# Miniprotein binders against q53ft3: the designs that were tried, part 196

Target 1, 195 residues: q53ft3
Amino acid sequence: MFGCLVAGRLVQTAAQQVAEDKFVFDLPDYESINHVVVFMLGTIPFPEGMGGSVYFSYPDSNGMPVWQLLGFVTNGKPSAIFKISGLKSGEGSQHPFGAMNIVRTPSVAQIGISVELLDSMAQQTPVGNAAVSSVDSFTQFTQKMLDNFYNFASSFAVSQAQMTPSPSEMFIPANVVLKWYENFQRRLAQNPLFW
Short names: E, the ipSAE of ESMFold2; O, the ipSAE of OpenDDE; V2, 0.75 times the mean of E and O plus 0.25 times the DockQ between their complexes.

## First folded at step 21 (miniprotein)

Design Ya7 (at its last look DockQ between E and O 0.50; V2 from the best seeds 0.00; counts 0 for: pae E 1.53 > 1.5)
Fold by ESMFold2, look of step 21:
Structure Ya7 (fold): chain B 195 residues (1-195), chain A 107 residues (1-107)
Amino acid sequence: as target 1 above (195 residues)
Amino acid sequence: SPESYKKAKEYAERAKRYALFAQKYAELLAREAIKNNDPESYEEALELFREAAELYKEAAELFEKAAELYEKGDKEEAEKLMEEAEKYKEEARELFYKALRLYEKLR
């Protein structure tokens, strides 16, 4: 039903369904994560009149989960980008994941999605500045990923005079990476959703 | 006893929510079957959602009756109803998840 994406990690498309109306993604090494993207896969929509409340959870000093409402996804707004970097010491809020036996490793955070009536969701208030513009945040995230990739690849650049023969290795000319970078930036500026 | 009463009431409300959820998916599939002019492909998943909804309703009724018995102090009969309600709930859950898997394949 849902996907979860963190920069530099493989997309998660197999949520743990912990109840008929509740889904969870594990986030290992959560302290290094600044943003998460939550989106609907398009495989199963919400029924009419329902949507999803999205929560972030981390263990407190006693190892107990602290759940915070990030925002919402619906059939009409099927994706959202959430900032979680400032939430890792916050106070818990009212949430629907209460007494359920969600199995959790002590140092792993979670993204939880609760399917609820839209009227119920209208009474909920997300924490802080968790929700960001999907388009603006997507563009910023994509630009950072693009810069990171180019800087990383460029750090291995060598001149042709410095090469040693290595017939078993494959190489890509550095100018190909630069051309890809420039083309990607141009296309992103014209249509942030082209990929 | 107060804790047992609260648990029975909580389980009843949870079962009611799942019944509604299953029913709303059945309604969604019925509309899609018409829209796609393909009722045969949707029939199994649709019927599973409807059956799950009915079983969740039965579980909810039994959990409610168990709560009443706990309040009256008839602990042994209340526990029997709780066990029966749990069986209906687990059967409904299996049908609900099977219906979701079938629906995903249709999409």
Scores: ipSAE 0.618, ipTM 0.850, lowest interface PAE 1.5, mean pLDDT 80
Fold by OpenDDE base, look of step 21:
Structure Ya7 (fold): chain B 195 residues (1-195), chain A 107 residues (1-107)
Amino acid sequence: as target 1 above (195 residues)
Amino acid sequence: SPESYKKAKEYAERAKRYALFAQKYAELLAREAIKNNDPESYEEALELFREAAELYKEAAELFEKAAELYEKGDKEEAEKLMEEAEKYKEEARELFYKALRLYEKLR
């Protein structure tokens, strides 16, 4: 349902579904990460009246996870860019992942997506520093990231004849990735802040 | 204990959320089935989501009852209900994930 992209890294399309309504991406070497893009794969939409709250978690000095709300993704805004650099451990607010025994490696940060009602999401306040401030830097970053994603995804393109039956693996048609890329570029060109 | 009560309430709220989520997917699939004029392809996934929703509701109700029993000090009976509720939740989860996998194949 979701993908996660860090500039200069491979795209992650296999979120760990830790609950019916919760997905997690692991981010190794998180200290070197400035921005993260979270996007819908287009395979499964949100049900009507629902969206995704996007959280970032890093280990505090005690090794306890601190979750912070970065922002949101919806069917109408299926992608968002978040600045995670410089996020300080805020006071642990009630976060949707706190009660979950997520196996954590101390050196790995996490992106969590919680599927929630849109009305509930509207009452939540993201951390102020997570928004990308400059349109120009955002456009340049997004374009580079899109290019890296496309190059990465295309490198894994196999013909149907080359596919080995793997019941444990989900395949995304290359055309879906291309259409997403084209649509994203178009939207970015029209409004760099379309999310 | 107050902790056991709190835990039971949290599990009840979680089960309610999962029930709603399953129901919302069932509604989505029903609409897509109509839109695509292909009810047969969606039927299995649709039914699984509906069944999952009902089982989550049952789990939620049992967790709520367990919470009430904890509050009254009936620990032994509360723990039995917690175990029963957990069985319903796990069964619902299996159906829910099966339904999702089926739905992904339709997309």
Scores: ipSAE 0.655, ipTM 0.864, lowest interface PAE 0.7, mean pLDDT 84
ESMFold2 (binder alone), look of step 21: mean pLDDT 88; pTM 0.885

Design Ya8 (at its last fold request DockQ between E and O 0.53; V2 from the best seeds 0.68)
Fold by ESMFold2, fold request of step 24:
Structure Ya8 (fold): chain B 195 residues (1-195), chain A 107 residues (1-107)
Amino acid sequence: as target 1 above (195 residues)
Amino acid sequence: SPESYKKAKEYAERAKRYALFAQKYAELLAREAIKNNDPEKYEEALELFREAAELYKEAAELFEKAAELYEKGDKEEAEKLMEEAEKYKEEARELFYEALRLYEKLR
């Protein structure tokens, strides 16, 4: 139903369904993660009148989960990017005894999605520094799409010496694809909404 | 005990939420069947969601009865209802997950 994407990592598309209306992704080494994207795969939508509340959980210094509401996904807003670098990360920097020589090791956090009535979700308040604008998430998605298209098209490139004649086929020079990629990327950097 | 009463009440509320969730999917599939003019394509998944919703509702009613019995001190009878309610809930869960699997294949 849902996907979870962290920059520099493989996308996760197989959430652990821990209850009929609860889904979880594990995030190992969560201290190195600054942003996470939660999105709907498009395979199964929410029922009408329902949506998803997205939570972030990490173990505190005692190993107990600390859950925080990041925001929401719905059929009308099926993806969102959340900044988690400023949230509680289990650091001991404000520990009352100064935590002088405690070595921090990686641990596993979780992204949780709770399917709820939209009316119930409207009563919830996310942590105020987690949500990122839809323009920023669109820019990141668009960059991924551009890279994917370019890499895909490039994987079919052949030199003229490697071609066999086929007068009934149309061909596009590879430099056209490169020029398009460069131009699109430039325009996107200038105005993410130009298209 | 207060603990047993609260547990029974919590399980009743969970079953009610799951019944509503299953019912909402049944409503979604019914609308898709009409929109696509293909009711036979959606029939099996739709009926599984409806059956799951009904079984969750039955479980919720039994959990509520168990909570009432705990409050009155009829612990042994309350435990019997809790066990029966759990059976309905587990059956509903199997149907719900099967319905989701069938629905995903239809898409």
Scores: ipSAE 0.708, ipTM 0.883, lowest interface PAE 1.1, mean pLDDT 79
Fold by OpenDDE base, fold request of step 24:
Structure Ya8 (fold): chain B 195 residues (1-195), chain A 107 residues (1-107)
Amino acid sequence: as target 1 above (195 residues)
Amino acid sequence: SPESYKKAKEYAERAKRYALFAQKYAELLAREAIKNNDPEKYEEALELFREAAELYKEAAELFEKAAELYEKGDKEEAEKLMEEAEKYKEEARELFYEALRLYEKLR
């Protein structure tokens, strides 16, 4: 029913079904993982009015599991990307996974999927910044790209007095780059998909 | 005991959740049968989900009754109902997983 993907690793398509409505993936060496993708395989859909709450579990300093709600998957949104690299400092949340007698090594985390009513899911609050909205991730990437470009270009800025004459080269005023940057940033803030 | 009561209530709520889940799959298969104009394709899986749902409901009712008996201090009868409820739950689980496997195979 579910798959789990970590970049640079083999895809997992065999979740452990620990209950009728509960699925678990093991994530070894979880500290090296920045993002995890959870997706439906397409073999079995959710029933009408149901979806999956996606949880992350890692051992705390005492070896006790800390569970955090990452977000959701549904028939309408059959895949999601979650950032897990910054969650180690997070507080544990209420979770539907009982005391799983899983011998946890300190390096192994888990992804848990709980199949629930959509109405119940709507009442749950994921941990902040875990759900990588396509829009937010794109906006952040674009902003970083813009900043990188601006910083790079501005590092070559020289005054006219500092210029060495090079008749074969064309020069762009630094103010043009700045104006472009400001305009692009404004448009991006208004609509990340303005192109 | 209060602990036994709480346990029985938790088991009842879980069984109710499983009953609903099984029912929702039965409804899904019924809709797919209509959509595909093939009522026979998922008939067996549909019936298994329906049966599982009914057995989970029975288990839930028995767990609730057990909880009430624990609250009244009738431990012996409560434990009998817990055992009976567990049998229904396990039977329902087997049917539920069989239905899922069958559905996945036929899809």
Scores: ipSAE 0.754, ipTM 0.901, lowest interface PAE 0.6, mean pLDDT 88
ESMFold2, look of step 21: ipSAE 0.675; ipTM 0.872
ESMFold2 (binder alone), look of step 21: mean pLDDT 87; pTM 0.872
OpenDDE base, look of step 21: ipSAE 0.665; ipTM 0.870
ESMFold2, fold request of step 22: ipSAE 0.672, 0.667, 0.681; ipTM 0.867, 0.863, 0.874
ESMFold2 (binder alone), fold request of step 22: mean pLDDT 87, 87, 87; pTM 0.871, 0.867, 0.870
OpenDDE base, fold request of step 22: ipSAE 0.748, 0.751, 0.751; ipTM 0.900, 0.900, 0.901
ESMFold2, fold request of step 24: ipSAE 0.698, 0.644; ipTM 0.880, 0.865
ESMFold2 (binder alone), fold request of step 24: mean pLDDT 87, 87, 87; pTM 0.872, 0.870, 0.871
OpenDDE base, fold request of step 24: ipSAE 0.751, 0.747; ipTM 0.901, 0.899

Design Ya9 (at its last look DockQ between E and O 0.50; V2 from the best seeds 0.64)
Fold by ESMFold2, look of step 21:
Structure Ya9 (fold): chain B 195 residues (1-195), chain A 107 residues (1-107)
Amino acid sequence: as target 1 above (195 residues)
Amino acid sequence: SPESYKKAIEYAERAKRYALFAQKYAELLAREAIENNDPESYEEALELFREAAELYKEAAELFEKAAELYEKGDKEEAEKLMEEAEKYKEEARELFYEALRLYERLR
């Protein structure tokens, strides 16, 4: 029903179905992973009125799983990118994977997908930094990143009269940074998911 | 005990969710059968989802009855109902998974 993709790894398309409405992917060597993509394969859709809540789990210092809500996938939004790098030491969230028969290895993280009613999903609150593929939140984050980069690069600007050569240094004209900034904003406005 | 009562209630609510889940797949397949003008291809999977939904409902009712018996202190009878409810739930699960396998082949 679902796929899970980590950059530089083979896509996983065979989730472990641990309950009628629960699916799990194992993520070995999870500490090196910063983002995961969760998507629907297109073979079996959600029934009308239902969707998927997506969770991340890692073992705590005692080897017990800590579950955090990342966000959602639905028939209308069938893929999502989640940031997990900031969650590996975070606090757990309310989750539906409690006393279920889920295979757990303390040294391996998991992505869990719980099929839920859309009304129930609307009442759930993802952890603050997880969802990247939400177009609104991604666009806002990206705009702040662009502003930050431009302000940083501009702090190194020198006028032509102030230019003093350093043979071991490479220089970038300030207009190159502006062109990059304008081009990136244009691409983002046209397709927030162009990457 | 309060722990046994709470467990029976949780199992009842879980079975109700599975019943609804199976029922919603049956509704989806019924709609797809009409949209594709192909009711014969969907018939077996659709009926399996419907049967699974009914068995999940039976399991939920038995789990609820067991919870009432735990609260009244009739532990032995409550355990019998818990075992019967589990049998219905497992049968429903097998039908549900088979329905999913048939549905996946249609897609």
Scores: ipSAE 0.646, ipTM 0.859, lowest interface PAE 1.4, mean pLDDT 80
Fold by OpenDDE base, look of step 21:
Structure Ya9 (fold): chain B 195 residues (1-195), chain A 107 residues (1-107)
Amino acid sequence: as target 1 above (195 residues)
Amino acid sequence: SPESYKKAIEYAERAKRYALFAQKYAELLAREAIENNDPESYEEALELFREAAELYKEAAELFEKAAELYEKGDKEEAEKLMEEAEKYKEEARELFYEALRLYERLR
């Protein structure tokens, strides 16, 4: 359902579904990460009236996860870019992921997506520093990231005849990735802050 | 204990959220089945989501009852209901994930 992209890294399309409404991406070496893109794969939409709250977690000095709300993704806004650099450990509020026994490696940060009602999401306030503020830097970053993603994803493209049955693996048609890329570029060109 | 009560309430709320989520997927699939004029392909996944939703509701009700029993001091009976509720939740989860897998194949 979701993908996660870090500039200079491989795209993650396999979120760990830790609960019915909770998805997690692991981000190793998180200190080197400035921005993260979270996007819908286009395979499964949100049900009507639902969207995704996107959270970032890093280990605090005690090794306890501190989760912070970065922002949102919806069917209408299927992708978002978040700045995670400089996020300091806020006071851990009761977080949607806090009660979940997620096996954590101390050196690994996580992106969490919580599927929630849109009405509930509207009452939540993202951390102020997570929004990408400059349109120009955002456009340049996004374009580079998109190009990297497309190049990466296309390198794994196999024909149906080349596919080996792997019941444990999910396959995304290349045309879905391309269509997403084209749509994203179009939206970016129309409004760099379309999110 | 107050902690056991709180836990039971939290589990009930979670089960309610999962029930709603399953129901919302069932509604989505029902619409797509109509739009694509292919009810047969969606039937199994749709039924699984509906069944999952009902089982989550049952789990939620049992967790709520357990919470009430904890508040009354009936720990032994509360724990039995918690165990039963957990069985319903796990069964619902299996159906929910199966439904998702089926739905992904349709898309």
Scores: ipSAE 0.714, ipTM 0.888, lowest interface PAE 0.6, mean pLDDT 84
ESMFold2 (binder alone), look of step 21: mean pLDDT 88; pTM 0.876

Design Z1 (at its last look DockQ between E and O 0.38; V2 from the best seeds 0.00; counts 0 for: pae E 1.6 > 1.5)
Fold by ESMFold2, look of step 21:
Structure Z1 (fold): chain B 195 residues (1-195), chain A 83 residues (1-83)
Amino acid sequence: as target 1 above (195 residues)
Amino acid sequence: SPIQEEFEKMMERAEWHFEWAERYYEIGDKEYALLYFEFAARVFRKAAELAKKNNDPESYKEAIEYAEEAQKYAEEIQKELEK
């Protein structure tokens, strides 16, 4: 029913079903994770009037789970990105998982999804620092990609006097890369969604 | 009073949803904007029911007006998504 994606890792599509209406994904080495994508696989929709409350759980210093409400997924919003980088020392939210957390290793956290009535979900407020606007995430990802590309391309820059003709090689002057980078940065500052 | 305190907490919760609905709309996430406006309307209506039980017509009117505003935005966004 659900999938869980972390950048640089294989997608998880086989949630542990811990109750009829509760699903869990393990997040090993959670300290290195900043964002999590939770999504519906698309094969089974929520029943009418229902949706999913999404929680993050990490082990405290005693190995006990601390659960925090990240947000929601519904038939009308079937995928969402949540920020967890700032949540690894906060107080827990009220949650429906009780003592269902079976993971006690200090380096493993969990994502929990509870299928609930929309009326019940509306009575909950997610932790504010888990909210990620798609503009902020897109802008941050794009900026990191642009910085990475610029730094990578610049590391191979050569002067014209050092160029040796080769029929299999293509060359790009370094200032063209810089101009592209500067132009893209300007466009992002004016409109983060100009893509 | 305890009932007035509960009403104010409900209004804060609904306003939280309404505020985030506006933020999601501004960045183009119409699906979350719709969801959060609908949640705000649900909670404002529950706050209105509490005010009604407390015989507080001014609080009832306030909560209903906010619920109707949130519902109006949700309906407009739903029309946009159906296009």
Scores: ipSAE 0.554, ipTM 0.844, lowest interface PAE 1.6, mean pLDDT 78
Fold by OpenDDE base, look of step 21:
Structure Z1 (fold): chain B 195 residues (1-195), chain A 83 residues (1-83)
Amino acid sequence: as target 1 above (195 residues)
Amino acid sequence: SPIQEEFEKMMERAEWHFEWAERYYEIGDKEYALLYFEFAARVFRKAAELAKKNNDPESYKEAIEYAEEAQKYAEEIQKELEK
């Protein structure tokens, strides 16, 4: 349902589903990460009147997780960029992921997505410093991430002759990825915040 | 009173949404601007209902006026996104 992208890293599309309405991505070496993109895969939309609250968790000085609300994704805003580099000194809570048995490593942060009612989401206030502050920063980050994603996806490209039958797996033609990339670049050039 | 405190918290939250909606609009993120104006309007309306329950017509009027303003901006952005 969700994907997570860090510049210079492989895209993550396999979230750990820790509950029916909760998904988690692991972010190793989180101290080197400035921005994270969370996006819907497009396979399953949010139900009507629902969206996703996006949380960031990092270990505190005692190794305990600190969760902070970054922002939201919805059917109308299926992707968002969050700045996480300045969150290390912030306050947080264990909710809504605190009660979950999530395997934690001290050097690994987490992105959590909680599927919630829009009405409930409206009752929450994200941390202010998680928002992208400028168009320029956003554009630079997005371009780097797009390039990385394209390079990563392309590295798995195989010819039809090299394909082995795998009925349990779905395949995406490389040309589809290329077209997506080109369209995204075009729209980004026209409006850095088109998505 | 508990209801007054809840009202004030909702007003503060709605104002936060409103301010961030404006900021997102300024940087060109219309989808997020829309979302946060909608959130602002929703929470201002909830605040208004609390004021009504508390028999505070002045607070009710204030909250409704802000809700209407937020809703107006949301509608304008929605129209822009549909073009």
Scores: ipSAE 0.596, ipTM 0.865, lowest interface PAE 0.8, mean pLDDT 84
ESMFold2 (binder alone), look of step 21: mean pLDDT 89; pTM 0.872

Design Z10 (at its last look DockQ between E and O 0.54; V2 from the best seeds 0.00; counts 0 for: pae E 2.0 > 1.5)
Fold by ESMFold2, look of step 21:
Structure Z10 (fold): chain B 195 residues (1-195), chain A 83 residues (1-83)
Amino acid sequence: as target 1 above (195 residues)
Amino acid sequence: SPIQEEFEKMMERAEWHFEWAERYYEIGDKEYALLYFEFAARVFKKAAELAKKNNDPESYKEAIEYAEEAQKYAEEIQKELEK
């Protein structure tokens, strides 16, 4: 079995098996999704010589979903992050009509995983903007983690006038936390792989 | 000819995999770099088989040399992952 994770949502681990070798996860409200993680649960590896091709489909008006290849998962690469917003470029782009005058209805997209021979997978190429580098995903996750830490730590700040004698408590000046946050963000923007 | 077009498309797909393998290696995703070098090698080998079947030894030699290069990179990365 496989898992599917979207930031801010519960992980899905119960794929719909639509064929012996095909598995599907539903993605409601796909317009709010930028990235998805697809991963193997680790209990059952692919048979030797096989792997998984990962596809995305969004609702269309033609009666049949159109599936686009996002990339692959294999025993040697069991987890991958795929960018969805670039794939659905009309939705993921800021354009004047979408932001101002368009009423959006909820819709359900799907992630499909097809278990295939590695030779068959090699004959396919993913759609260009769905190939998410680890740099992009690491930067986004790290930025959200830094924002969360800064907001959390700053909520405990006290002014110098508000301090009382409390010898059992340790205090951090608020400007130290801000300086750390700004410096780390600058380093991350200059080199997302500086670790 | 249709056979030459098929060969050229195979070479383009293999080169696509090869270039992405290099990009993934550059940013430290060695697992994907390995996967894409292995895919490139597989497709270059298929292109070589098509060239051989079409009695085109120059295209065969070109494709097999690229397949061997991709396989060499894959083997080097595999050793790095085993450390």
Scores: ipSAE 0.504, ipTM 0.832, lowest interface PAE 2.0, mean pLDDT 74
Fold by OpenDDE base, look of step 21:
Structure Z10 (fold): chain B 195 residues (1-195), chain A 83 residues (1-83)
Amino acid sequence: as target 1 above (195 residues)
Amino acid sequence: SPIQEEFEKMMERAEWHFEWAERYYEIGDKEYALLYFEFAARVFKKAAELAKKNNDPESYKEAIEYAEEAQKYAEEIQKELEK
């Protein structure tokens, strides 16, 4: 249902479902992460009148998890970017994940998504410093993500002579990825919020 | 009173949503602006209901006026997104 993306890392599409309405992604080496993208995969929409509250958890000085509300995703806003670098010194808030036995390691943070009623979501206040506050910050983040994706995809490029027939797999020509990348960069330069 | 305290908390929360809606709109994130204006409107309406229960017509009027303003902005953004 959900995906999680960190610049320079592989996209995560397999959240741990810890409850019927709760999903968790692990973020190793979280201290190096500035921004996280949370997005819907498009396979299953939220039910009518529902959305997702997005939480971030990091270990405090005692190794105990500190949860903070980052923001929201909905059918109308299926993806969002959050700044997590400034949250490391923040205070914890009430969260829906406290009763769950989630295995944690000291170097691993977590993104939690709770499926909730929109009315309930409206009663919550995200931490202010988690929002992307400027177009410039957004543009920089997006560019880094694009570069990483392109580099990752291109690392798997093979010549036609090197291809092994696999009827069960689909292949995308490298030039298609390049064209997409170039078009995306052009559009981003013209309007950072074109998508 | 407990009801007055709850009213004030809701007004503060709704104002937070409203301010962030404006901020998201300024940076061009219309979808998030829309969401937060809708949240603001919902919470202002809830505040108004509390004021009504508390027999406070002035607070009721204030909350309703802010709710209507938030709803108006939400509707305007929705129209922009549909073009």
Scores: ipSAE 0.616, ipTM 0.872, lowest interface PAE 0.7, mean pLDDT 84
ESMFold2 (binder alone), look of step 21: mean pLDDT 88; pTM 0.866

Design Z11 (at its last look DockQ between E and O 0.42; V2 from the best seeds 0.63)
Fold by OpenDDE base, look of step 21:
Structure Z11 (fold): chain B 195 residues (1-195), chain A 83 residues (1-83)
Amino acid sequence: as target 1 above (195 residues)
Amino acid sequence: SPIQEEFEKLMERAEWHFEWAERYYEWGDEEYALLYFEFAARVFRKAAELAKKNNDPESYKEAIEYAEEAQKYAEEIQKELEK
């Protein structure tokens, strides 16, 4: 249902479903992360009158999880960018994940998504310093993400003469990736919020 | 009174949503602006209902006026998004 994206890292589409209405992504080496994108995969919408509350958890000095509400995603706002770098000194808030035995490593933070009623979401106030200007932050974030993906994909490029027959594998022409990249760059330049 | 304190908390929360709605609108994030104006309207209405139950017509009027304002902005943004 959800994906999580960090600039310079592989996209995560396999959230751990810890409850019927709760999903968790692990973010290793979280201290190097400035921004996180949370998005709906588009396969399953929220039920009518429902959305998702997005939480961030980091270990405190004692290794205990500190949860903070970042913001929301809904069918009308299926993706959002959050700044997490400034949250490390914040106080924890009430969160829906407290009763769950989630194995935590000191260097690993978590993104938690709780599916909730919009009326319940309206009763909550996210931390203000997690909010970002979409236009400014998305352009920078997306550019880094795209460059990283292109570099990663291109590292596997081989000529036809170098290919080893593997009937079980699918191959994507490098030109397809390049075309996608160029088209995305163009759209981003025209409208940073085109997605 | 406990009811007055609850009313004030609701008004404060609704105002927070309203201010952030304006901020997101200024940033060009119309979808989030819409969401937070809707949240503001919902919470202001909840405050109004509480005031009504408490027989406080002045607080009721105030909350309703803010709810209507938030709803108006939400509707305007929604119309823009649908074009």
Scores: ipSAE 0.714, ipTM 0.904, lowest interface PAE 0.6, mean pLDDT 86
Fold by ESMFold2, look of step 21:
Structure Z11 (fold): chain B 195 residues (1-195), chain A 83 residues (1-83)
Amino acid sequence: as target 1 above (195 residues)
Amino acid sequence: SPIQEEFEKLMERAEWHFEWAERYYEWGDEEYALLYFEFAARVFRKAAELAKKNNDPESYKEAIEYAEEAQKYAEEIQKELEK
């Protein structure tokens, strides 16, 4: 349902589902990360009236998770870039994840996505330090890259009624992600500014 | 009073969303601008419902006027995105 991307690393498309409505990505060596991109893969939209609250968690000096609300993703805003470099000493906020995904490793942070009603999301206020201006060239490139992936992957969507293992679910053939990645890499290598 | 304190917190939260919607719009992120204007409208309407329940017509009017303003900006941005 979700993807997570950090510059210079492979995209993560297989979140750990820690509850029916909660998804987590691990970020090893998080101290070297300045920005994180969270996006919908384009295959499973949020149910009507729902969206995703996006949190960042890092271990404090005692090894306990500190969670901060970065912002949101929704069907109308399916991708976003968040700055996390200034959050690693920040104050924690109220959050829905508790301690459910504690595999404590001092160098690993987490991105958490909680699927919630839009009315509930509206009651939350993200940390302002995570906001990234879309006029920044990195943000513009990343948004265009994510839009390209979303449109490409969505054009290959098939229902499981067209494939036998689970007829009630929509799937994208696994090789679509590889085709997209190879195509995007080739274009980027030919022209780093093609975006 | 606890009810008036809750009303003020809702208004502050809605104003926070409204201000960030304006920043995102200025930055060219119309999708986030739309989202945050819609969130502001939702929270202003929640504040208005609290004011109505508390029989406070001036607070109700204030909250509804802000909700309608936020909703109007959201509708304008939605039209831009649909083109």
Scores: ipSAE 0.677, ipTM 0.889, lowest interface PAE 1.2, mean pLDDT 80
ESMFold2 (binder alone), look of step 21: mean pLDDT 89; pTM 0.883

